VHH binders against Proteasome assembly chaperone 1 (psmG1). Designs and how they scored, part 1

All scores and structures are predictions.

Target 1, 272 residues: Proteasome assembly chaperone 1 (psmG1), of Dictyostelium discoideum (Social amoeba) (q54wb6)
Amino acid sequence: MFGFEIQPVRSRNWEIEEEEDQEVVSVEIPKPSISFVNDNYKLEFNNNNDTPFNIIVSTNGSPSIFVKGCFESNQFDEIADISYSDIKPLKTTNTNTVLNNKCTVYRHKIEKSMIFITVQYDLPSERCFGFTELVLNTFKNVSQVLVLDKILNTHYLSQNYTHPIPPFTRAIFNSLFKNDYSLTPLESSNIIENLSASFLTICQVKYIPACSILNLYESHLNIESVQSFTPIVKSIYPQLFNNSSLKQEDITSQFKLMINALNKRNDKGMYM
Below, numbering starts at 1 at the first letter of every chain, in headers, positions and changes, except where a header shows other numbers; antibody chains aren't numbered by Kabat.
ipSAE, averaged over its two directions, is called F for ESMFold2-Fast, E for ESMFold2 and O for OpenDDE. V2 adds 0.75 times the mean of E and O to 0.25 times the DockQ between the complexes of E and O.
[cut] stands for letters that were removed.
The coordinates of atoms that the task and the answers printed are left out; those that the model quotes come from them. Centres of patches stay.

## First folded at step 4 (VHH)

Design f04 (from d04 with I100L L106F; framework vhh_7nfr_2)
Fold by ESMFold2-Fast, scan of step 4:
Structure f04 (fold): chain B 272 residues (1-272), chain A 119 residues (1-119)
Amino acid sequence: as target 1 above (272 residues)
Amino acid sequence: QVQLQESGGGLVQPGGSLRLSCAASGFTFSSYWMSWVRQAPGEGREWVSSINSGGGSTYYADSVKGRFTIARDNVKNTLYLLMDSLKSDDTAVYYCARYLKSGYPFDYWGQGTQVTVSS
């Protein structure tokens, strides 16, 4: 039995979409998989549905440098990785954690309800929703999601020609997120994409408050771009900073080391 | 006066097909991302599919990828969901939803259309 029919006449947008769907279907798209570092974590997260989690997702570049510089090594337990069969990890050292081409899931050692997901590979747009579904299916009791992301200044649309000189931040949040933090909303002419779009969309459907913080920046990575996240994350999650074992000068030094590592990679790429 | 009106739901057997339509009025349809969201009886909402304003980018839940196709006609102000190889787990009320430009998903919803997949 045939259950539907289509009209023979359609718009150009319909034709473009059909072409995209045919291309996607003809190519095997790898699915994400989550691997816990040990069976104790696997059992804990499968059965611990009573404690609500706060999830912080950081994309590659300044968002991941911010998270790793503030919290890695002293304050994180590594609990899992999220991998794709076609994305190969790079050899990692402590100085190269931001160049590892991995997605690592961490839990804060003291604030055990805090989960950090650092996405340090370039995730194609078509994979963002599958990635987000895996995360939210794995961590079922989620109280809030915060996405730390970035937008290049040339892609930013302002209603006025006069705007702050980058770097600065804008916030996008779903209807469930309460802005008690004096965050400046992203101007209505802008549209979000990728992980910010997939998390805000799926979280709204699942009744989870979600916010994406976009760092607006120029093309060269600098410390000011990384530091733009500090007052915002401290305002939303002050408990992460109230008992900090790391001095501000040590955090700043970690940011500089990671920035130099990424900039040095980009410089070498220009001569290859 | 934003309105979203879904149609095309019904009763089909497993393996059957349906085409859902959503007629949009009261806003510049071509400027907005659009989504399909479903809700099974006694269950929470589940995101199904999204399409960008120009129609060039489409996204699907893993549960429907390869079986469902989202499309839009910006001249007719209509959103479509073409559903093939329907399964009993696809039984739900399907809602058309407008995605706000500033990244707030779903500021307006339709009334929904019931899809029932049963032998």
Scores: ipSAE 0.013, ipTM 0.462, lowest interface PAE 7.8, mean pLDDT 78

Design f06 (from d04 with I100W; framework vhh_7nfr_2)
Fold by ESMFold2-Fast, scan of step 4:
Structure f06 (fold): chain B 272 residues (1-272), chain A 119 residues (1-119)
Amino acid sequence: as target 1 above (272 residues)
Amino acid sequence: QVQLQESGGGLVQPGGSLRLSCAASGFTFSSYWMSWVRQAPGEGREWVSSINSGGGSTYYADSVKGRFTIARDNVKNTLYLLMDSLKSDDTAVYYCARYWKSGYPLDYWGQGTQVTVSS
């Protein structure tokens, strides 16, 4: 079915020649680095794991609020940070906040094959490939990647002039991902960029099933945008919700607190 | 800005032929590997074919080998997909994409062009 005839091994000379043929970039693109919380995790994840990982990547805004509000409480072990030398973390007084300008890697305490990566900085498009490569080089045995992302409503192109009222979700996935979940595919005229595009494309080359769930939003965050991920993630990974000790009311309260914190940050800034 | 614009799609009967084109702008086309990717209704994106910067190396998905030919014109900054012996399973939106490095596509894809194969 898949007949990638791209040479499995490329010589270093071939790769150097190909790179030299490309347009000269005036500035070097900063590379990401991963730092494990302790040496035990570093040793564990540097070894080949027999058990494959399911990775959930969540971008800024509603995707990260969803992941942190549902799971961060008593269900996550923090295992690593992914950082760039030129992206500064924000000072936070509460570890349960979404206002940290960090990328944190978590493992679910019960479902230990589940890895969550919350990307809470705005990653430029030219860095998304390097970020994705670092993730997939770190977690070498990956069974599936799910990206939780968003798309601004004004950038969405409907098939006709029929336009649903935001918030709503669309899915885009590579040929290896089986849509057994009745996900509504993103209309063909839309293109994706950034982390959704880099994960879908690189996963396809590496024979890893991947799906991006896009929340379509207007400029202000609301609880409906965050909650739009709930039925989808429950359908794909029901095991994540079977052992939850949190009441739905408590989860909703966490969402509201995090939304309020992000909206206050947006209102307080000095913008040039 | 990097731009990729596909054209040449349409409705064709099984066994028919189509020629897709992708006009590239905003980068040095002759320096990059290029590929075609397709997405059938309700399905994920599937890699179809790739061509190196000079046009001397081409790669095809097993589903299209012997039926499709990828080609490029570095003078016209245009990528082509020559599709022969089309099957209903080839019905999809076809996208062109740019490679940063051999085997590593960038996040730049075009708007797509619809190919429908039906009797």
Scores: ipSAE 0.000, ipTM 0.317, lowest interface PAE 12.1, mean pLDDT 77

Design f07 (from d04 with K101Y Y104R; framework vhh_7nfr_2)
Fold by ESMFold2-Fast, scan of step 4:
Structure f07 (fold): chain B 272 residues (1-272), chain A 119 residues (1-119)
Amino acid sequence: as target 1 above (272 residues)
Amino acid sequence: QVQLQESGGGLVQPGGSLRLSCAASGFTFSSYWMSWVRQAPGEGREWVSSINSGGGSTYYADSVKGRFTIARDNVKNTLYLLMDSLKSDDTAVYYCARYIYSGRPLDYWGQGTQVTVSS
């Protein structure tokens, strides 16, 4: 553990980001908007302020593939979308695709206190606080937030730590979250950003327990990255898996379809 | 060691103004996002405002939007909170914190400065 050695690395990275921020300082940051599917949901959530919600936020890629592959097939009610005026949705033939460039809010049909937010667009870092504030202002009584996120292994600082071959998971959580799940904490030398940082920051201040699970992976998305979330989410919320109508083989097939679709799109981008 | 030292609090009448300062040491201040957090007597902690490393992007809690301005001076390693149109509900101890790029934001709190808004 070398605090002085960590400081120079962090300083360089943020100095570059600061220069980019200065170039855009004259441009207003777009604000998010939430649109409920119908007025009945809007009224229902306002009337249920006394019932605490558990929120699972899944970022683009393996986190959202995990959530969509495990829990669709009549287990979700789509209740809202969170949009920005400058982020254009992509045309899709079904609502369960990971290629829609949308942020959809779901409620579990049986576990009514469970809210899922799948963020299928790449949200710029300067928008993450506004996004988080909108979520926590909309779902006012929150018992816990779990963020499912990822980082490239090459960006991971192990501090001479011996670790498994990627993919594997690390957890980062505020002082209010009880680690009764034997999660391996993210080493303090690492810098968190984006939605993981904004949720942990605002939840800590509001006295809401929060945890981010970071999937560390090598450059190409694989089934193991997606499956790395299963034991952790099952440990924290076992009730979510008791009511699953999907067989394990069907879940695995959904993961593979979504992974192949996302990898195919990424591969096409390399030539355009 | 990360050190954050707040100052500038005091007693002010409703509608008044105060400027809070936070002197940072023990880290490269210009590389980190910084935040202001407050705690009113008998209440939980409330996030107030955040500013990115370069100062070009600022964020505010709904309760303070349009009244408070967060700013920083990276040459002086100092964070500021400019508070206008103060209300009794703004009465709290105000803390400087390094949040966005820390695994435990709560571990990087200053000692706080008391703001009292009273008629």
Scores: ipSAE 0.093, ipTM 0.464, lowest interface PAE 4.4, mean pLDDT 77

Design f23 (from d04 with N52Y; framework vhh_7nfr_2)
Fold by ESMFold2-Fast, scan of step 4:
Structure f23 (fold): chain B 272 residues (1-272), chain A 119 residues (1-119)
Amino acid sequence: as target 1 above (272 residues)
Amino acid sequence: QVQLQESGGGLVQPGGSLRLSCAASGFTFSSYWMSWVRQAPGEGREWVSSIYSGGGSTYYADSVKGRFTIARDNVKNTLYLLMDSLKSDDTAVYYCARYIKSGYPLDYWGQGTQVTVSS
C-alpha cells in the first residue's frame, strides 16, 4: 500500500536522457565524525582485531531508552561519540536519565566483543548510509549487527485483517542472519527506511549478518514499547544479562523517567 | 521469481563515461530501495550507491560521490548508474541489488556487468 502512494513520475530522476531533464542542485550532506574518549581506544580500534565485534545499534526513542536503562553506567565503558557539525547536543545535568541528542559508542565491560551505539538524535534519511559506512569502517571485524528500531503503527501493513495491539515487535534481516530466536518476521509489503535500511543493505554487501528489531507503537511511547526489546535481546545475547546486578525495578524506573522526558518534549515542542 | 539483470558495462578509457542498467522483474520494483555494489578482481564487495523507492533520496560512497548518479524508472522497472569521470580504480564487476526484506526468498544480486577502465 505504501508503495502505491509513491508516484515515480513526480521525481523524474530516471529520465536523465530526456530533453526535458530537470537539473538537480547538489548540496553537500554533512558527514559524521567519530571521536574516541582517549588515544588508547583510537589506537586499539585502528588495528585488525582477531576477535570479531557484535554491534548493537539503537535508534532514538524506545530503542535507546532500552539500552541506556538496561546497560548504561555500571556495565559500559564509553569509548567514543559520533557527531555532526550541525547537530547540537541538548544541555542536561544528567545525560543518563534524559535523551541528550548525542550518539555514544559503548563497549561492554565484561563481554569485550559487544559494542553498543546509541543514536539519540533524529538522523535525516540522507545521512543514514554515511553513518553506517563510518561505523563499519571503524569496527573492521564485525560478526553481526543488531539494529533496535521503531515504526509508527499507522505506517505498518499487516498480512491479514487481524493484527496485534501495539506495542509489539517485528524482525527484518538479511540473508546471512539465521533466525534461531523465534523472531516474528516483518510482513511482506512493509517498507523499511533510515538506519535499519542502511545497516541491512551495507552489511549484506560486506557479508555481515544483520537483523533489525522494530518496535511498533502508537503516537506516544510507553513502557511496554521499551520492554518489548527485553526478551528478544535476551534470546540473541543471553550473556549480556548473566552479569547484570541491576534489579528489574531499577531498570523500570529508568525507563519511566526517560519515556516521560521524551513524551514531554514531543507534546510541548520545547526543543523545536 | 525475483530477477535482476545488469547491462551496459564495457571497456572505457580513464575520464570516460558509461551508463549501467538493471532490469528488474518478479516484484513490485517501486516499493523497494535499490543499490549498486561492485567487486574489483581479488577484492571484497564495495557498496557504491543506493536509491529510495520513490527516487527522491540518493546515497553514494565517498569514492564515487560527484562522479556517479543513481536513478530509477519505476514505470520501466529499471535501475541506472550513470558513471562519469571514470578512473582505473572503478574497474570491477557491478551488481544490481534489491534491499533485503524478510518473506522474499530471492533477495539477490544479478550476474553482474564488467566495467574495465584502462588505456
Scores: ipSAE 0.155, ipTM 0.614, lowest interface PAE 5.6, mean pLDDT 77

Design f24 (from d04 with S57R; framework vhh_7nfr_2)
Fold by ESMFold2-Fast, scan of step 4:
Structure f24 (fold): chain B 272 residues (1-272), chain A 119 residues (1-119)
Amino acid sequence: as target 1 above (272 residues)
Amino acid sequence: QVQLQESGGGLVQPGGSLRLSCAASGFTFSSYWMSWVRQAPGEGREWVSSINSGGGRTYYADSVKGRFTIARDNVKNTLYLLMDSLKSDDTAVYYCARYIKSGYPLDYWGQGTQVTVSS
């Protein structure tokens, strides 16, 4: 109305804080890029603004073994890869894809509104929000996001003097997610980080329902950690299991194969 | 008892700078992640920036990277957003928001502070 600019008076302390922050910003954080496996998918997702998607994001370890063991071999169409210039893929056999150091985007062959993103690299904390922005900018009409993640037992804070024995699950979700699934909420003394934090934050801002399922584990990856996701995902998305040609015995065998591969790799990376 | 109070908004010319503050009370500020979120007239909400509980890790929307800096003072229970090289597209109401640890990642919002970038 007045037609002139108003500049706030800066404190001396504000100028000092600005200089201190500039000393920290010495390196540019690499940006993620998405590459579609063919031009047909690239065109489809650029033009498919009206189709609501459900996105399941799985982090490395038990979350990715669960998704790959249940669905990868016969129910997924690979549609894209999310890569960083400084994260190098590893050459693996198809039975050891959990070791490939890649992030692959899949669409379910039958339930075409279901998008799966398996993050097999160890994504640094400072990159998680940029990763999440890329995903939500690529899939513009998102009805819900489910993050499958993990939390180390030594980082877990219980509300009483006794702790459940791992593995067990906790859920954290934004105000838009309806807990119709009897999920046990993460106790208020805990804080989430990384991809769970970035997806829950950005989804809340964009009015997208989001939930993170956290598998609590000690130090060794076991089948019980992977299987802890089964009843929860079946409750939230029962349609994903109605058209499975894989029997439970076959799924369990895939879990064991992938667990053995990851445990063997982790043992080789340890001193001693 | 939880309260978030934003201040520092105003009118500024393109290329100018503003410092936003958010005074927090009624909770243990140093234990929570904090965020800045904005809403331009007629548009949806846009996440701007987040900072972890200790202040050592910061995250920015691609639209503001290199121009905005998020900071916190856990002794003063205050969150800051330092805005440099402001553009007309930065015109919005800016909200301070808190992560909640159990079930609601952004559960408390302030009343907002208006930023207008106008020539």
Scores: ipSAE 0.090, ipTM 0.611, lowest interface PAE 5.0, mean pLDDT 79

Design f26 (from d04 with S31D S57K; framework vhh_7nfr_2)
Fold by ESMFold2-Fast, scan of step 4:
Structure f26 (fold): chain B 272 residues (1-272), chain A 119 residues (1-119)
Amino acid sequence: as target 1 above (272 residues)
Amino acid sequence: QVQLQESGGGLVQPGGSLRLSCAASGFTFSDYWMSWVRQAPGEGREWVSSINSGGGKTYYADSVKGRFTIARDNVKNTLYLLMDSLKSDDTAVYYCARYIKSGYPLDYWGQGTQVTVSS
């Protein structure tokens, strides 16, 4: 028998806060390490003659598919890997696959001040600040950081109690970033976590302009989620699209291939 | 309105300990994440530590991990930084900052408290 009173529905915000407080955080958090492809890059990035860098960080899923589909192998020089001793790469025949469980650092071949960091492992929340600290200690004289990230639709809180139909984007940025790009700000009351939170926090402390672009998604990846980054990144960094030999339909084909591969395979079975 | 006031800094010898406090007023302290940030003479700012609203989740800069402990007392509206095994490199002005989870990550700062580690 059901009672006279409707059971109160707890807000998603309360559920997120309770989960954070209930988690037991290890004091011994594993440390990231960066390994350069060669000694020439290691020397270059430890020198005070470094030019100001623009860093684009892409998280696992649609952000990394976007970056790899647009730029990998054609416009990138691979310069470093960021690894943890307890996070093992997946066995692949091609190091450029979406299912590699790696974090790779690239420099654009022409726009050498542009650094891309594709984080293709699921980084635990307690490691995000250490990861960010390593990146900003390695790449000195940073002019701006752009984080390409995602937020699950069920974690998003709108102001009108009705949600727009995914995919759509929201932006969150520190006081130093100038929104000259008509980005829609993330609604007040939403929680940012993980790499978006750590980069925005540490960049604000270091006086570096930073912006996170959050793609709202449902559990299954679709091409519209990946493509939602294109106009935004093109408006912020139009120079990245001036010398591409690939037409938009070729880039779209790469996105479809990567989405299909990720949706068909699961980490628990096929790549043991 | 919003006020953050640090205390507990001073001169200490290498290997010593200090406890920094930050008294918060003008807002609901228990609703906010809090952070410690430091600035050494002639250096840029460095993030030191952050703590969530309930106090159960803590984060530390690699340089202070295992030596510093961040804690909070939501009844007293006070943030703490327990500093053990102090090194000369820990010499800095230490700032208390309010962390907002959305919008701008650090929206209010205290005036700072000086920590000097010397022989």
Scores: ipSAE 0.096, ipTM 0.597, lowest interface PAE 6.1, mean pLDDT 78

Design f27 (from d04 with W33Y; framework vhh_7nfr_2)
Fold by ESMFold2-Fast, scan of step 4:
Structure f27 (fold): chain B 272 residues (1-272), chain A 119 residues (1-119)
Amino acid sequence: as target 1 above (272 residues)
Amino acid sequence: QVQLQESGGGLVQPGGSLRLSCAASGFTFSSYYMSWVRQAPGEGREWVSSINSGGGSTYYADSVKGRFTIARDNVKNTLYLLMDSLKSDDTAVYYCARYIKSGYPLDYWGQGTQVTVSS
């Protein structure tokens, strides 16, 4: 119709461009997948009537070296792997799986309620939620989660004017976890991230007790960092050490082998 | 470079009120869910409350429902916790925390602010 006054309106092209910008922001985050070693394990873990599981999650570096050095050679059944389509595994020998850039799920051969998840890839922060949900949806009856993690000493903030000499450990846990183990709580000034944050948060919502043990270390990986987990894990799960056929000397040798392999690879600029 | 800085804690009598604030920097505050988490002396960390990116959805732990209110100001990049009818059991260090995007777990927690409820 005919008129002399024009009302301002948004253009159709402007609205289309706004919608396209929002579509870009909603890009889907890659999801993990779990693959069981055989169909017997797949069938077993689909049964909701299984005994309650204790899950130990270990991140790359000192946490995974601790778990693999203590248990991998004689006490683990490999049951599954957790993978992402965009994270490439690395070829390793059977004695140096700590270098494989994989996430492997193990069950203890004797303490069959104990599940170990060694996360040896660098998992981006935005993927930690999906990873944690996959784990807790796969192992449905969970009595407790223990996360073994690390934090670089330069990122650690003390409430005291005096800073402890690394390596040392701190614990952070949800309201359902009882500290009957004399664990030193993480000081209030610190930020928790990634898998420690995702497991503590989701376990709280699902009413599962959860604790993260943070190894605070200098920039170079050393044996003391790995050994810092021993008294803590032994206190929480003493049964894991009653079934060991390995002498402490053999375990220490495995730690040194794995530490040397990681330090040698890092010095060559691999994984940097 | 993500920073969360809590303030507003202090000593208060039972039945009193406090308002906690959390100043956020180093990220796009308006794009993230935000939460309050507390830790009482000798106890584990307890989730208290969460708010979505737009402020239209709020969630509360059963222990604080009807007494605490979570709010946010996306213009000022500030998260708030309004605490009414405080009990001695509310004595804790209170932490501001963010979710990584909508529905994701807490990935950063601030330095905390001490709340003491004492008769």
Scores: ipSAE 0.005, ipTM 0.266, lowest interface PAE 10.4, mean pLDDT 76

Design f28 (from d04 with S50Y; framework vhh_7nfr_2)
Fold by ESMFold2-Fast, scan of step 4:
Structure f28 (fold): chain B 272 residues (1-272), chain A 119 residues (1-119)
Amino acid sequence: as target 1 above (272 residues)
Amino acid sequence: QVQLQESGGGLVQPGGSLRLSCAASGFTFSSYWMSWVRQAPGEGREWVSYINSGGGSTYYADSVKGRFTIARDNVKNTLYLLMDSLKSDDTAVYYCARYIKSGYPLDYWGQGTQVTVSS
């Protein structure tokens, strides 16, 4: 019989990053550590919690901008940081925390069962399993995990030759997650990676319902990409929006400020 | 240089079984998530399965769930796909792939192995 020749789709940045990672992979994979803001939180989360936690994990870019713009300013208690010895926080000169190269754990001030984890560093694929295990070992009684993530439109594989116009969303979830929200499933030709893959897989093994919401976007981050999460998160967790004193106009203004700050930073790197 | 070499494909009758192997070299195999992807003649690429670095977590496409098993041997630097109850729709070139940290679509590092299920 005949073999088939394929021409792989390539990205120069993807190829360069993968080549550089080959040298690093020869060393032991760094482990994450969690540091609580104070001993009271450390004691609280080491004791049995009668109420199970809902965890929302937001990755770098539009997912973190969405979470911080909607909730950070007046609705969050900062409870912990998740760090690696080889990932250095940025010295930020502005009050916008989206550019800090940190992972911060928040608890909602009113909805005490809601935990938010904003991952604002680029976490290599080989570290995602260890990160996910640390999170699920720290918050032992978990009812559901929602991952907010993104895929660049040029990286998306459609089942049809016709491509939907970005931004749009896709969902992928384990067998335990009940799709009562009319979420459009990610096409089976797509391979999930990084934190979306590690949370979905490990949650399945631990019998925790999990869903990843993937925002597909154009090369520049825009307001529509961030706003794509709003109807979905409102559908899954309407209680998060019922007690907000923030006007939609104020939330939109925060999104625009964070997007502009991130785009200005990226513009400095675009000629490298 | 990263190299992935698939083997174990062939012609098999419907309901038959095949074991695919992928020999990995040029990187620390035990540190990477691994995947199987297939492409049928005239069709797009289809993701089949993935396995985490330690082998304790696996995920499968609905089309193969309950029939295929992904496994790895980190001592031998080898990835496996155990294929049971093969159907004509399973006819494809099967590729072994390493997950690339920055995204999607997956670059295929292997040359592929042809699986043909006779009708």
Scores: ipSAE 0.000, ipTM 0.179, lowest interface PAE 11.1, mean pLDDT 75

Design f29 (from d04 with S50R; framework vhh_7nfr_2)
Fold by ESMFold2-Fast, scan of step 4:
Structure f29 (fold): chain B 272 residues (1-272), chain A 119 residues (1-119)
Amino acid sequence: as target 1 above (272 residues)
Amino acid sequence: QVQLQESGGGLVQPGGSLRLSCAASGFTFSSYWMSWVRQAPGEGREWVSRINSGGGSTYYADSVKGRFTIARDNVKNTLYLLMDSLKSDDTAVYYCARYIKSGYPLDYWGQGTQVTVSS
């Protein structure tokens, strides 16, 4: 056949895909794994559950300090950990779990439908969707997800060029979440990423109401950042505070101890 | 008037390939993050893939990672899903979806295109 040669037609998208493939050559992204503390929990959560779960996910820093200071020693059963092969836990945090570089899953002792996930490692953005899928595949019947997260003030965009003095909070939520709590919505000029992004996206797809509370902060961790979550979580889940054996002064003392520990490590220029 | 129109679905044998397209109109396509979402018969929705406004950041569900590729052409206002090594579990209606400008949540959906993987 001597005749017309058809030049291969390259779409713009093929060129973009080839360039992206060249950037991400041969490095496999580690997948998360969940390990239950005992076989009874593993069996319980693998069976179909008629009672839906409410999940509170707290990211590293002020969100995790808030959850651990309010609940850990008094109201939590530790049920599982979520780990990655390349993220190593810190054993030196046996007396202060806020420095553990771990992700721990807790169930509230009294409100057994309440699941807390404290993500105390820095999770790269490319791992957040896989992490979220693992959580929602593990806890299949979920009525609501609340993400407690943070955003650095210098990354925040205000429409009026006038913003409150940090720390303050903003909320972003899917159409299924009803804002009965007078939460201030995040201004539309901002882009959310990481675990807030992955939970809101996947929850919306799965028809699960979801809300992310973003604490806006400056470079130094302070008590006000941690305390910014208290009225919000109390408004959404007031039942969590009815059974506390801790006085408010004790909770505040726990926050201060955990903040002091993190700031001391940060001041030494040491990543722990 | 925002419109998202999917095409490219059909019947394919296991191990086969399909290319889905989504034509966007009525908004500045190049300014929005986009996703593919699917729904299998009798099941809930499942998120499949996400791409940022510039096309440089892509994310995939574990079930499709390594088999599917999301891409976009901002000049043509078109989103793509390239589907390789198709399995019976990939049988679903596939929806093109737009994020709000803040990146989350999704605020607009197409009508869907049916993909059936059957021997």
Scores: ipSAE 0.038, ipTM 0.574, lowest interface PAE 6.6, mean pLDDT 79

